# Ledger of designs, part 26: VH-VL binders against Nuclear transport factor 2 (nutf2)

Target 1, 127 residues: Nuclear transport factor 2 (nutf2), of Dictyostelium discoideum (Social amoeba) (q86hw7)
Amino acid sequence: MQSVDPQVVGVGKQFVEHYYGIFDSNRAGLTQIYQQQTTLTWEGKFLSGADAIVKHIVELPFQQTNRKINSIDCQQTYQPGIMITVTGTLIIDGEAKNQLKFVQVFNLASNNGSFLLINDFFRLVLD
Key: E = the ipSAE of ESMFold2; O = the ipSAE of OpenDDE; V2 = 0.75 times the mean of E and O plus 0.25 times the DockQ between their complexes.

## First folded at step 22 (VH-VL; framework fv_dalutrafusp)

Design s01 (from p05 with heavy chain S103T; at its last read DockQ between E and O 0.88; V2 from the best seeds 0.82)
Fold by ESMFold2, last read:
Structure s01 (fold): chain C 127 residues (1-127), chain A 120 residues (1-120), chain B 107 residues (1-107)
Amino acid sequence: as target 1 above (127 residues)
Amino acid sequence: EVQLVQSGAEVKKPGESLKISCKASGYRFTNYWINWVRQMPGKGLEWMGRIYPGDSDTNYAGKFKDQVTISADKSISTAYLQWSSLKASDTAMYYCARHYDETWAYFDYWGQGTLVTVSS
Amino acid sequence: DIQMTQSPSSLSASVGDRVTITCRASQDIRNYLNWYQQKPGKAPKLLIYYASYLQTGVPSRFSGSGSGTDFTFTISSLQPEDIATYYCQQYKNLPYTFGQGTKVEIK
């Protein structure tokens, strides 16, 4: 019993691939993921609600981004839901010189047979 | 629908150059690693190397370093495996395969393979 | 490089038999091990990842166990469609490496 449920890992990994697929293709499309009740802490700035969150993300000073993912850790929560921790590299403009290490945490709540993003924490990690 | 479609079979002579391709569709090409895997006739699988098309980061297995070039053209979602001078020992089936991250680094989608035959 | 050694290199068994394949790593790879099935003339297919996690859509007769250096792949009841070569693959360190393969045939 000293392992995470494979179904939890599968859902969490699928969410991460989906989220960054949208973020890196067209950040405005994140309106499909963020909800009225979602909160985001982005580099210490607290944002509440889909409109405020997506506006902040769209206005970030990034032209082109890619996510090179290192770790994805998932756990079931008692909410119920899934907590996901992601580490990786945010690549700006497709060049190795323009890369920023990051950590992001997603909290997904189970809702009517699907999962909703409720909490999101994003932090750059240096050195 | 995720697909990796490889270029067709090749029959070549020693000393000739060759570039084979792996075209991706159904996902964001630049967010996934593309791996190249060799299978010599009657032999097992050998990992040759990988590229992250998002920044062109590449890694090679030692025996293939400087023997082949792995590259990608992100404008057409295509990865390449290239020889400047083929040898008879390069006769093999070559597969491309993708993976996403380092925690769960499994190859979930594979190309159909490209058979390369090098003979005189 | 981390060497992966599979045993046996080939086997022949009857439909319904339990089949066991082992894979040994030359150093500790924790659970960073995948199992692939390759049917004749086809690309490999992922069956098991992280030593023991069954990939979606893979029949439950397939299983994996082990950690560290010693790993086991099991087919609980061999079926005719399971004729294939099976490979373990480590991803703890680059270069990724495969075992030499185990060819499974039906008598």
Scores: ipSAE 0.710, ipTM 0.909, lowest interface PAE 1.2, mean pLDDT 93
Fold by OpenDDE, fold request of step 23:
Structure s01 (fold): chain C 127 residues (1-127), chain A 120 residues (1-120), chain B 107 residues (1-107)
Amino acid sequence: as target 1 above (127 residues)
Amino acid sequence: EVQLVQSGAEVKKPGESLKISCKASGYRFTNYWINWVRQMPGKGLEWMGRIYPGDSDTNYAGKFKDQVTISADKSISTAYLQWSSLKASDTAMYYCARHYDETWAYFDYWGQGTLVTVSS
Amino acid sequence: DIQMTQSPSSLSASVGDRVTITCRASQDIRNYLNWYQQKPGKAPKLLIYYASYLQTGVPSRFSGSGSGTDFTFTISSLQPEDIATYYCQQYKNLPYTFGQGTKVEIK
């Protein structure tokens, strides 16, 4: 059975961990991730550019968040780059009664030995 | 740097209670699972259970269910393993270990272990 | 529970030898298997994850293969610093379970 390059998986997982680490610690710090060329579709709302994206995320109507990640799938793109799909549960204020299932997709592009986030998709999965 | 630092060695008698700790640093504590693993003297590794500090969700292996309690205090990035009444058979090294998600649930960082000795 | 049967329980080999350890799962665990190294008096260390992926920083002489129920861990050229007990671990289902371990010594 064929498998994804472990380096791709490693980078992808590390990105996810880093991204959510920032998101759940300091949303404003996401300026480290989002670039001016980055685009985000958040719950169907299209946002372009780090400033608009980070502003939107910072203004989201919840305080403490944690992400219990169920799955992380990575693939190398043709660019090359890395596409990542994440499924998990968003936990609000650490309360089990306030949890939201979500899916998120990241498209990373190689850049000078590192990776830049180019596309981001976030959607809640409603029951 | 990611670190898991466990509390020191314990010498206890049967019937006594005990709570050992695993303090995490260098990462977002609430976004990772903490696992507890037992290793009896000269024996192999046994997964005891896990906790997700973000919501305190816990899972136990059958043989450890109702035998121990796993908890966490996210305010100080610390996970705990406790006994209400120790047995001599609880003598073992106990490790905490981190993992992130269910797809890649490898334990990439471990505590240094806490030796628990229970004898009359 | 998923039982992990590891073989052999112990082995002794010479420096430079190829070492092979087998782990068999009682049911299909796909590739949800990790390999750990535990040196005397130390905590386990992750070497291989998802059956065949080498953890970052781990020497290339370590490798893993297999899927489903049968897995193999290999040290292509045993080194003195490889003296340790090695464990497989499945995470397909809860509870997570380990093999009983393989103690590797050098002649």
Scores: ipSAE 0.898, ipTM 0.955, lowest interface PAE 0.5, mean pLDDT 96
ESMFold2, look of step 22: ipSAE 0.661; ipTM 0.899
ESMFold2 (binder alone), look of step 22: mean pLDDT 95; pTM 0.965
OpenDDE, look of step 22: ipSAE 0.804; ipTM 0.938
ESMFold2, fold request of step 23: ipSAE 0.668, 0.697, 0.678; ipTM 0.899, 0.905, 0.904
ESMFold2 (binder alone), fold request of step 23: mean pLDDT 95, 95, 95; pTM 0.964, 0.964, 0.964
OpenDDE, fold request of step 23: ipSAE 0.863, 0.868; ipTM 0.950, 0.950
ESMFold2, last read: ipSAE 0.707, 0.705; ipTM 0.910, 0.911
ESMFold2 (binder alone), last read: mean pLDDT 95, 95, 95; pTM 0.964, 0.965, 0.965
OpenDDE, last read: ipSAE 0.861, 0.894, 0.856; ipTM 0.950, 0.955, 0.949

Design s02 (from p05 with light chain Y50W; at its last look DockQ between E and O 0.71; V2 from the best seeds 0.67)
Fold by ESMFold2, look of step 22:
Structure s02 (fold): chain C 127 residues (1-127), chain A 120 residues (1-120), chain B 107 residues (1-107)
Amino acid sequence: as target 1 above (127 residues)
Amino acid sequence: EVQLVQSGAEVKKPGESLKISCKASGYRFTNYWINWVRQMPGKGLEWMGRIYPGDSDTNYAGKFKDQVTISADKSISTAYLQWSSLKASDTAMYYCARHYDESWAYFDYWGQGTLVTVSS
Amino acid sequence: DIQMTQSPSSLSASVGDRVTITCRASQDIRNYLNWYQQKPGKAPKLLIYWASYLQTGVPSRFSGSGSGTDFTFTISSLQPEDIATYYCQQYKNLPYTFGQGTKVEIK
């Protein structure tokens, strides 16, 4: 095929909207998404398992966040699953000039008609 | 359930001010762009502008720049479209609609529309 | 601003007919094109995005094709419930712009 299946795009976009909806409203709620087998690399720091990952995220020095999403790219993987790449701007409340460009990559594995988050990469994009 | 509920129909006279609203529910209001779209009687759709409530970033189509003001109140999940001085030519249906990202920027949910009638 | 020109402005066809609507952009917009359906008195409904990607829940008789400046929207077999006005909309650049619309009627 020379194009991505639109259903893969739909699933990937819905996951991104859901993930950031939780992150930006109540980060502790990310226990719904991160699994025991999930790994996260956050600005170079490697974390394994839902408890460690969520603890790291809730302890970040943010009061409130929002994300202006620029791109969401999705591809089916061979294991099977969906690889998602997100670019955008992270906006930190109370600091009007603190708009930080970022990239995040999610790897979702297909599991019994649903998807599990397996790998997650987050990086700020520096000039 | 995602909903965009707009304020009711308005009947106004030329020169009067007006502020119509678009109340969002069922999603994180500050994570999505809100767009305003005009449809004059019997005519097509015209994009007027948008706001990102998370930082108030706002963009206008050139013909509507300085004709209307787009704003949002995050505390009540509401976007607004405002005229300081209405003209008869502002008679139209006005829709709000949301989109999430720039790569797939389609309007997936729309308000029901607000009919604005401006006449003597 | 990128102008979007739809053809025809209106058409009348029988149930079961193939219906084709074209949309032409004033400059290259790659695949940044959506198609909406609007029934009288109602808000528009997204049918197709990225020129050819069918939105979830939209019947397969609807399709889109094209890239760059020339785009086509097709209803393979017109149904009575497809009576509506159809709009293309580009999102490559701000301001977002719509075609003028194509009214589809049953004869």
Scores: ipSAE 0.685, ipTM 0.898, lowest interface PAE 1.4, mean pLDDT 92
Fold by OpenDDE, look of step 22:
Structure s02 (fold): chain C 127 residues (1-127), chain A 120 residues (1-120), chain B 107 residues (1-107)
Amino acid sequence: as target 1 above (127 residues)
Amino acid sequence: EVQLVQSGAEVKKPGESLKISCKASGYRFTNYWINWVRQMPGKGLEWMGRIYPGDSDTNYAGKFKDQVTISADKSISTAYLQWSSLKASDTAMYYCARHYDESWAYFDYWGQGTLVTVSS
Amino acid sequence: DIQMTQSPSSLSASVGDRVTITCRASQDIRNYLNWYQQKPGKAPKLLIYWASYLQTGVPSRFSGSGSGTDFTFTISSLQPEDIATYYCQQYKNLPYTFGQGTKVEIK
């Protein structure tokens, strides 16, 4: 039986779809999501602040990217906020042979009726 | 606004080929699955198959495998369903519908449907 | 394939009545079940996902419950605009499969 607030799940799902929609369409547009207080650990590299984070993402050696999402799990945090875990496959250049499994974790903080991304973790999963 | 707009009604004869389309807009086309669902006249819904436009991965229901072909052109955000040789029994309404997560395959947006009539 | 058995195939009820539709899966599908509403001449509309989560914008009179093999869809107070055929759908395994549908009419 489901125990998570449906609205929490809804917000989390929408965030994930929105985030990857921007990431895979216009990485520079992620400035609208990452804040100066946001931190990202990307493949073990710690980044702090929207400017540094977006710069790093924009400079990634990927071209066309798509995300085949396997799972999205959401929980309400104590803040209140929303923590999201995403598993999926990163597809590069639209080719089935260029696939990388990944996990990503988002921590959203509630802020006056909206949510702000506070923590972000991205890690490739090796078989 | 998310939209799936399907091609218009088709009237065909047995043996003819057909390719109908489902054009998506308002979202990242390549990040969602497109499903095709058949509804024969006065009958229920039947899942036919799906495609992930991001890598063209496709899955078919057994009864539709090798009976139809599902494809996509990501450059124009369009998915296709096609027959090489129609039968009278292919007469039905055909819907496209999207879902995002492989583990949570709920179809949150649907096309308006394409009516295909096959008769001699 | 997972077979979805939906009941009843049709029902007629009065405005304000409580309407219950059942869907049974041939095997355990956990909570991987959706409910759709299809009005005459229209495409299906998602009402419930994950067995019990109400889709955004759907009236609160609609609800879903159950897990495993037995699921229930409920309209707490039937309204005239609820005339439609309702379908359950499992997505535990491929191929995805639908119930036969339940036609709901007003007396």
Scores: ipSAE 0.615, ipTM 0.905, lowest interface PAE 0.9, mean pLDDT 94
ESMFold2 (binder alone), look of step 22: mean pLDDT 94; pTM 0.960

Design s03 (from q04 with heavy chain S103T; at its last read DockQ between E and O 0.91; V2 from the best seeds 0.84)
Fold by ESMFold2, fold request of step 23:
Structure s03 (fold): chain C 127 residues (1-127), chain A 120 residues (1-120), chain B 107 residues (1-107)
Amino acid sequence: as target 1 above (127 residues)
Amino acid sequence: EVQLVQSGAEVKKPGESLKISCKASGYRFTNYWINWVRQMPGKGLEWMGRIYPGDSDTNYAGKFKDQVTISADKSISTAYLQWSSLKASDTAMYYCARHYDETWAYFDYWGQGTLVTVSS
Amino acid sequence: DIQMTQSPSSLSASVGDRVTITCRASQDIRNYLNWYQQKPGKAPKLLIYYASYLYTGVPSRFSGSGSGTDFTFTISSLQPEDIATYYCQQYKNLPYTFGQGTKVEIK
């Protein structure tokens, strides 16, 4: 059988929908997702811990965002956990001129029947 | 709880206009595609088109292009399907359904359907 | 447009029987294929996605297989509540297209 476990896909897709639901409605609410042990690399800038990460995200120079998601790929990891890669378009302030292609990677670690976000990578995809 | 609630049944005459609605609740409306699906009496399902309410990006199946208009009002989390001039052949059940992404583009939630009857 | 052809158009089977429905795409759609169940008077319901993944809460008697152009949907042991029309649907390319449906009845 050369396929990913459907449970892994289900959990990963649910996480992505939840994450961007919060990000795009109220970024300050991401304190519910980012932990003290989480690291984020945002366009090459390394940030460690929930407070630094959420501060960075809240301070981004835009008011409203939407995520038009293209690809969501999920794999179980040996940690154990789930690695998620996301590609799509970030729409800033509801304007077609402010559409930016992106890739984001989430690494979730398994923790007593739930998952914790451990690593996060965000990159704009430019020509 | 995710829910799509469609407007009520319609009885119309040929040549009349009509706008039916699909109101979303329980999720962030602007982050999901809304699809419209037609089912003529005793027939199968036909995809008509979709809209991404976040930027109003729309796509139509060729046979429905220029026959209907798909739109959305973000302020009330509602998608619409509209005819400027109905035909008797538009008699059908119309469903709305959502999907999130292109890798797993499945319709996990559907509206209850809106029956449109067009007769003289 | 990618045409989806289901076979058979209808069938009648006994409770407990294995039921098989096939779906053929007019071109390669890899695994971008979903299966829906529609009971009389109701909206369609997602059963299988990505050709073979069982959607959450769907009974395990339902399964799907195949890739490319040839796909199979199976009910391992038909139950009375499985009376419905079943549709395959491709999402490899726009426009999304459905098979014509397979009506399943109990003898």
Scores: ipSAE 0.717, ipTM 0.913, lowest interface PAE 1.2, mean pLDDT 93
Fold by OpenDDE, fold request of step 23:
Structure s03 (fold): chain C 127 residues (1-127), chain A 120 residues (1-120), chain B 107 residues (1-107)
Amino acid sequence: as target 1 above (127 residues)
Amino acid sequence: EVQLVQSGAEVKKPGESLKISCKASGYRFTNYWINWVRQMPGKGLEWMGRIYPGDSDTNYAGKFKDQVTISADKSISTAYLQWSSLKASDTAMYYCARHYDETWAYFDYWGQGTLVTVSS
Amino acid sequence: DIQMTQSPSSLSASVGDRVTITCRASQDIRNYLNWYQQKPGKAPKLLIYYASYLYTGVPSRFSGSGSGTDFTFTISSLQPEDIATYYCQQYKNLPYTFGQGTKVEIK
């Protein structure tokens, strides 16, 4: 028997694709993902609420980003919800020489047939 | 809606060069791999190679390395497959297909295919 | 390269029949295997990913099982619209490789 529900994987992967799609195209658009109750720890900095989080992300000192995703792992939480672990490479300004490995963790809570991002963790992985 | 639209059928002679295209829409082109798959007449699918448009990272299957070139123009969300000198044996249908990550690397969207016919 | 050996090359069955296709990898590919359906004159479509996960929108009569080196694709009740060639594909290692395909026809 499968260890994780394929539906959980599907939802989780779609969320990741959607999230980075917005991040890499229009950071300000992340207001549709982050809610007032969402918390983000970005490189150790704790942020709370959509306004503070999106502001921080928008002010990050790079122009273009792309995510080359290596792994996406999903698990159903007890709530119910979905926890997602993502590893990948952040490509900055489209330059192959400007690549940073990262890990990101999302905690989604089920909400009336949809999902809300509750917790977000982003950390660069330094070699 | 996610779409991969490939360039039209090609009729070429041996020795000629060719560059076919795969234009993506409905998603962030630079965040997905584009794969090229060959299907010779009446035969099965063959993975040729892939490109990540975000950094132009490319990988080729051994039999296609140095036989074709895979490239991308992210400004127009288009991937390319090209030959410098076609052979009759290059006659085939060529598909582009996307995948996202390495864990769930399924090809969820495909182009409609480009038929390449090479004959003297 | 990882070789994918698919069997049978072709089969004919009646509507409602259970159809089984096998794919064997030359080495352990864990669950990194996808199954595609290709109808005549059309591009392949994803049916099963990661050996046994049904892709969204795909009818439940399609299923996949197996891990390691031996994999099975099943159509529980063959329908007329299932006439196609089916392919397994591993993505454990580069280069990605496909099975030879199985042509499924209706008697």
Scores: ipSAE 0.919, ipTM 0.960, lowest interface PAE 0.5, mean pLDDT 96
ESMFold2, look of step 22: ipSAE 0.701; ipTM 0.909
ESMFold2 (binder alone), look of step 22: mean pLDDT 95; pTM 0.966
OpenDDE, look of step 22: ipSAE 0.862; ipTM 0.949
ESMFold2, fold request of step 23: ipSAE 0.695, 0.714; ipTM 0.907, 0.910
ESMFold2 (binder alone), fold request of step 23: mean pLDDT 95, 95, 95; pTM 0.966, 0.966, 0.966
OpenDDE, fold request of step 23: ipSAE 0.915, 0.917; ipTM 0.959, 0.959
ESMFold2, last read: ipSAE 0.710, 0.712, 0.700; ipTM 0.911, 0.912, 0.910
ESMFold2 (binder alone), last read: mean pLDDT 95, 95, 95; pTM 0.966, 0.967, 0.966
OpenDDE, last read: ipSAE 0.917, 0.917, 0.915; ipTM 0.959, 0.959, 0.959

Design s04 (from p05 with heavy chain A105P; at its last look DockQ between E and O 0.79; V2 from the best seeds 0.75)
Fold by ESMFold2, look of step 22:
Structure s04 (fold): chain C 127 residues (1-127), chain A 120 residues (1-120), chain B 107 residues (1-107)
Amino acid sequence: as target 1 above (127 residues)
Amino acid sequence: EVQLVQSGAEVKKPGESLKISCKASGYRFTNYWINWVRQMPGKGLEWMGRIYPGDSDTNYAGKFKDQVTISADKSISTAYLQWSSLKASDTAMYYCARHYDESWPYFDYWGQGTLVTVSS
Amino acid sequence: DIQMTQSPSSLSASVGDRVTITCRASQDIRNYLNWYQQKPGKAPKLLIYYASYLQTGVPSRFSGSGSGTDFTFTISSLQPEDIATYYCQQYKNLPYTFGQGTKVEIK
């Protein structure tokens, strides 16, 4: 295998664009993405299930965010799914001086012709 | 549906100012870069520069630095390309195009183009 | 700035023919290359990214290959709707730069 399947890259990139489009516009809308079986580790805090995850995200202490994305890497997983790694800059409350580097990892599982988010890791990258 | 709708054709004289627009819809404007691309009559494509509306970060190709201004108004999801003093050599088609990230910075959606004609 | 040189500048071929376009970068750009199609009077459309990755919805008769400085774009069986100018574009470094274009016509 000398390269990743372009279809996997396409699906993964579209998921990332969709996820941050919702997160950065209206975080409560993430109920359409997070499932009962999804787990999130947010800066070391483990959360399980859509209700707990969305509650945590909605309660974060900022009004709005923007994602300035640097890299998106996607690979097919063995029992089919897609692993996605994202790096970029989180811009908080529209302030150019409130820019935080981050990494986020999404693990999507194939489910009857669609993809479900099952694992999510979010980490700020400190200077 | 993602759309980039540009302002209409312009006929100007040398020395006049001009500001053309690129209005985005169907996506979160502040999460994507907007690029400006020039195509002179019968010629190829030239990248002019880009802006990230989320923080107004801009980059210019060297030949266009100080020749044009790229800006954005995020309240109306619109990017701009502006000249303070047009020259006949500015006669061209101008496209806006978006990209999302730096791993895959391909231009997936383009505006329809704005024809700028500068003549005496 | 990285110069991108396409060859040929134009070509004419019959429906069903295999069409090959080359693109040469003035320095190593790894696989950081896109291919665009521009039909007369229209904005460009992305066909291929990362030298060889086919964009979603693009017909499989289009393909790309190469790395480093030498790249190839191929239409395996030319169709009437493929009349267009094709551009390579590097994204290794700013400023992004395009090749001069290759105009493809039907005989």
Scores: ipSAE 0.654, ipTM 0.892, lowest interface PAE 1.7, mean pLDDT 92
Fold by OpenDDE, look of step 22:
Structure s04 (fold): chain C 127 residues (1-127), chain A 120 residues (1-120), chain B 107 residues (1-107)
Amino acid sequence: as target 1 above (127 residues)
Amino acid sequence: EVQLVQSGAEVKKPGESLKISCKASGYRFTNYWINWVRQMPGKGLEWMGRIYPGDSDTNYAGKFKDQVTISADKSISTAYLQWSSLKASDTAMYYCARHYDESWPYFDYWGQGTLVTVSS
Amino acid sequence: DIQMTQSPSSLSASVGDRVTITCRASQDIRNYLNWYQQKPGKAPKLLIYYASYLQTGVPSRFSGSGSGTDFTFTISSLQPEDIATYYCQQYKNLPYTFGQGTKVEIK
């Protein structure tokens, strides 16, 4: 079954991989993704603008991170854009005992052949 | 550029131990699974197992469980496949391949393969 | 384990021909199926994922369809460079399993 445009799915998956690649390698590098019009709700905390968002992420109280991704779902939005839902496990400091389940939602807007992150939601999922 | 580079061909005798490697580059190694796939001469592909370097979570196919060991060293972005005692029947090409999602895994990048020949 | 039965084992066709390969799963695997191409002496290459999604960079003459237990891989117009062995692979359950492969040759 092919209900979503493969290109939409491809772009969405690439974005997720790219985003977490930067997040888990160099959080400060997220300035290349977040823009001044981007908004993020992080664990219920609303943040607006690249500066505030990146600052918050950089100041998060953990060091080494990597992500075991369970699922990535993509849809095309009414506006030319892509909405992405991600579920996975955040592994902190490379220790198997330090794992946190999470969900993250991205809303990308099409912009002259590229995509811009407009909305971001991050929430830990408690067992 | 994403690359998986495997160690060179091996010629071994039965009973010898062996550890082959798969070095990854061009992406966040600890965020992807590494799979090992066997291909015996003139035969099809067989999934052996996988490892998630981020937490060393490992899964094996039944026929390979306790026959091989899959491991990883995230400090050098390298995955390993090893035998404690090779058999002639272990003669095959061995590929490593990555996938990202747990629920929808597909092997989008492969190593070039490591040929292992075991003969007396 | 889920068994994947692939057919035919081999086929020979002319350039420009439509080529069809089938894969049957021993149980319902939804759309959790990939198709790979392996050229002689080379590592496999992903062509189709999620049963019908074309991998980026893969020519549009390749396609996949099906769901549940029956799947089809199609080359709409066989080209000389398509000489290879093709494999289906399910990933619904561990262990992942492959079909036996289909060797495609040019007449």
Scores: ipSAE 0.823, ipTM 0.941, lowest interface PAE 0.6, mean pLDDT 95
ESMFold2 (binder alone), look of step 22: mean pLDDT 94; pTM 0.957

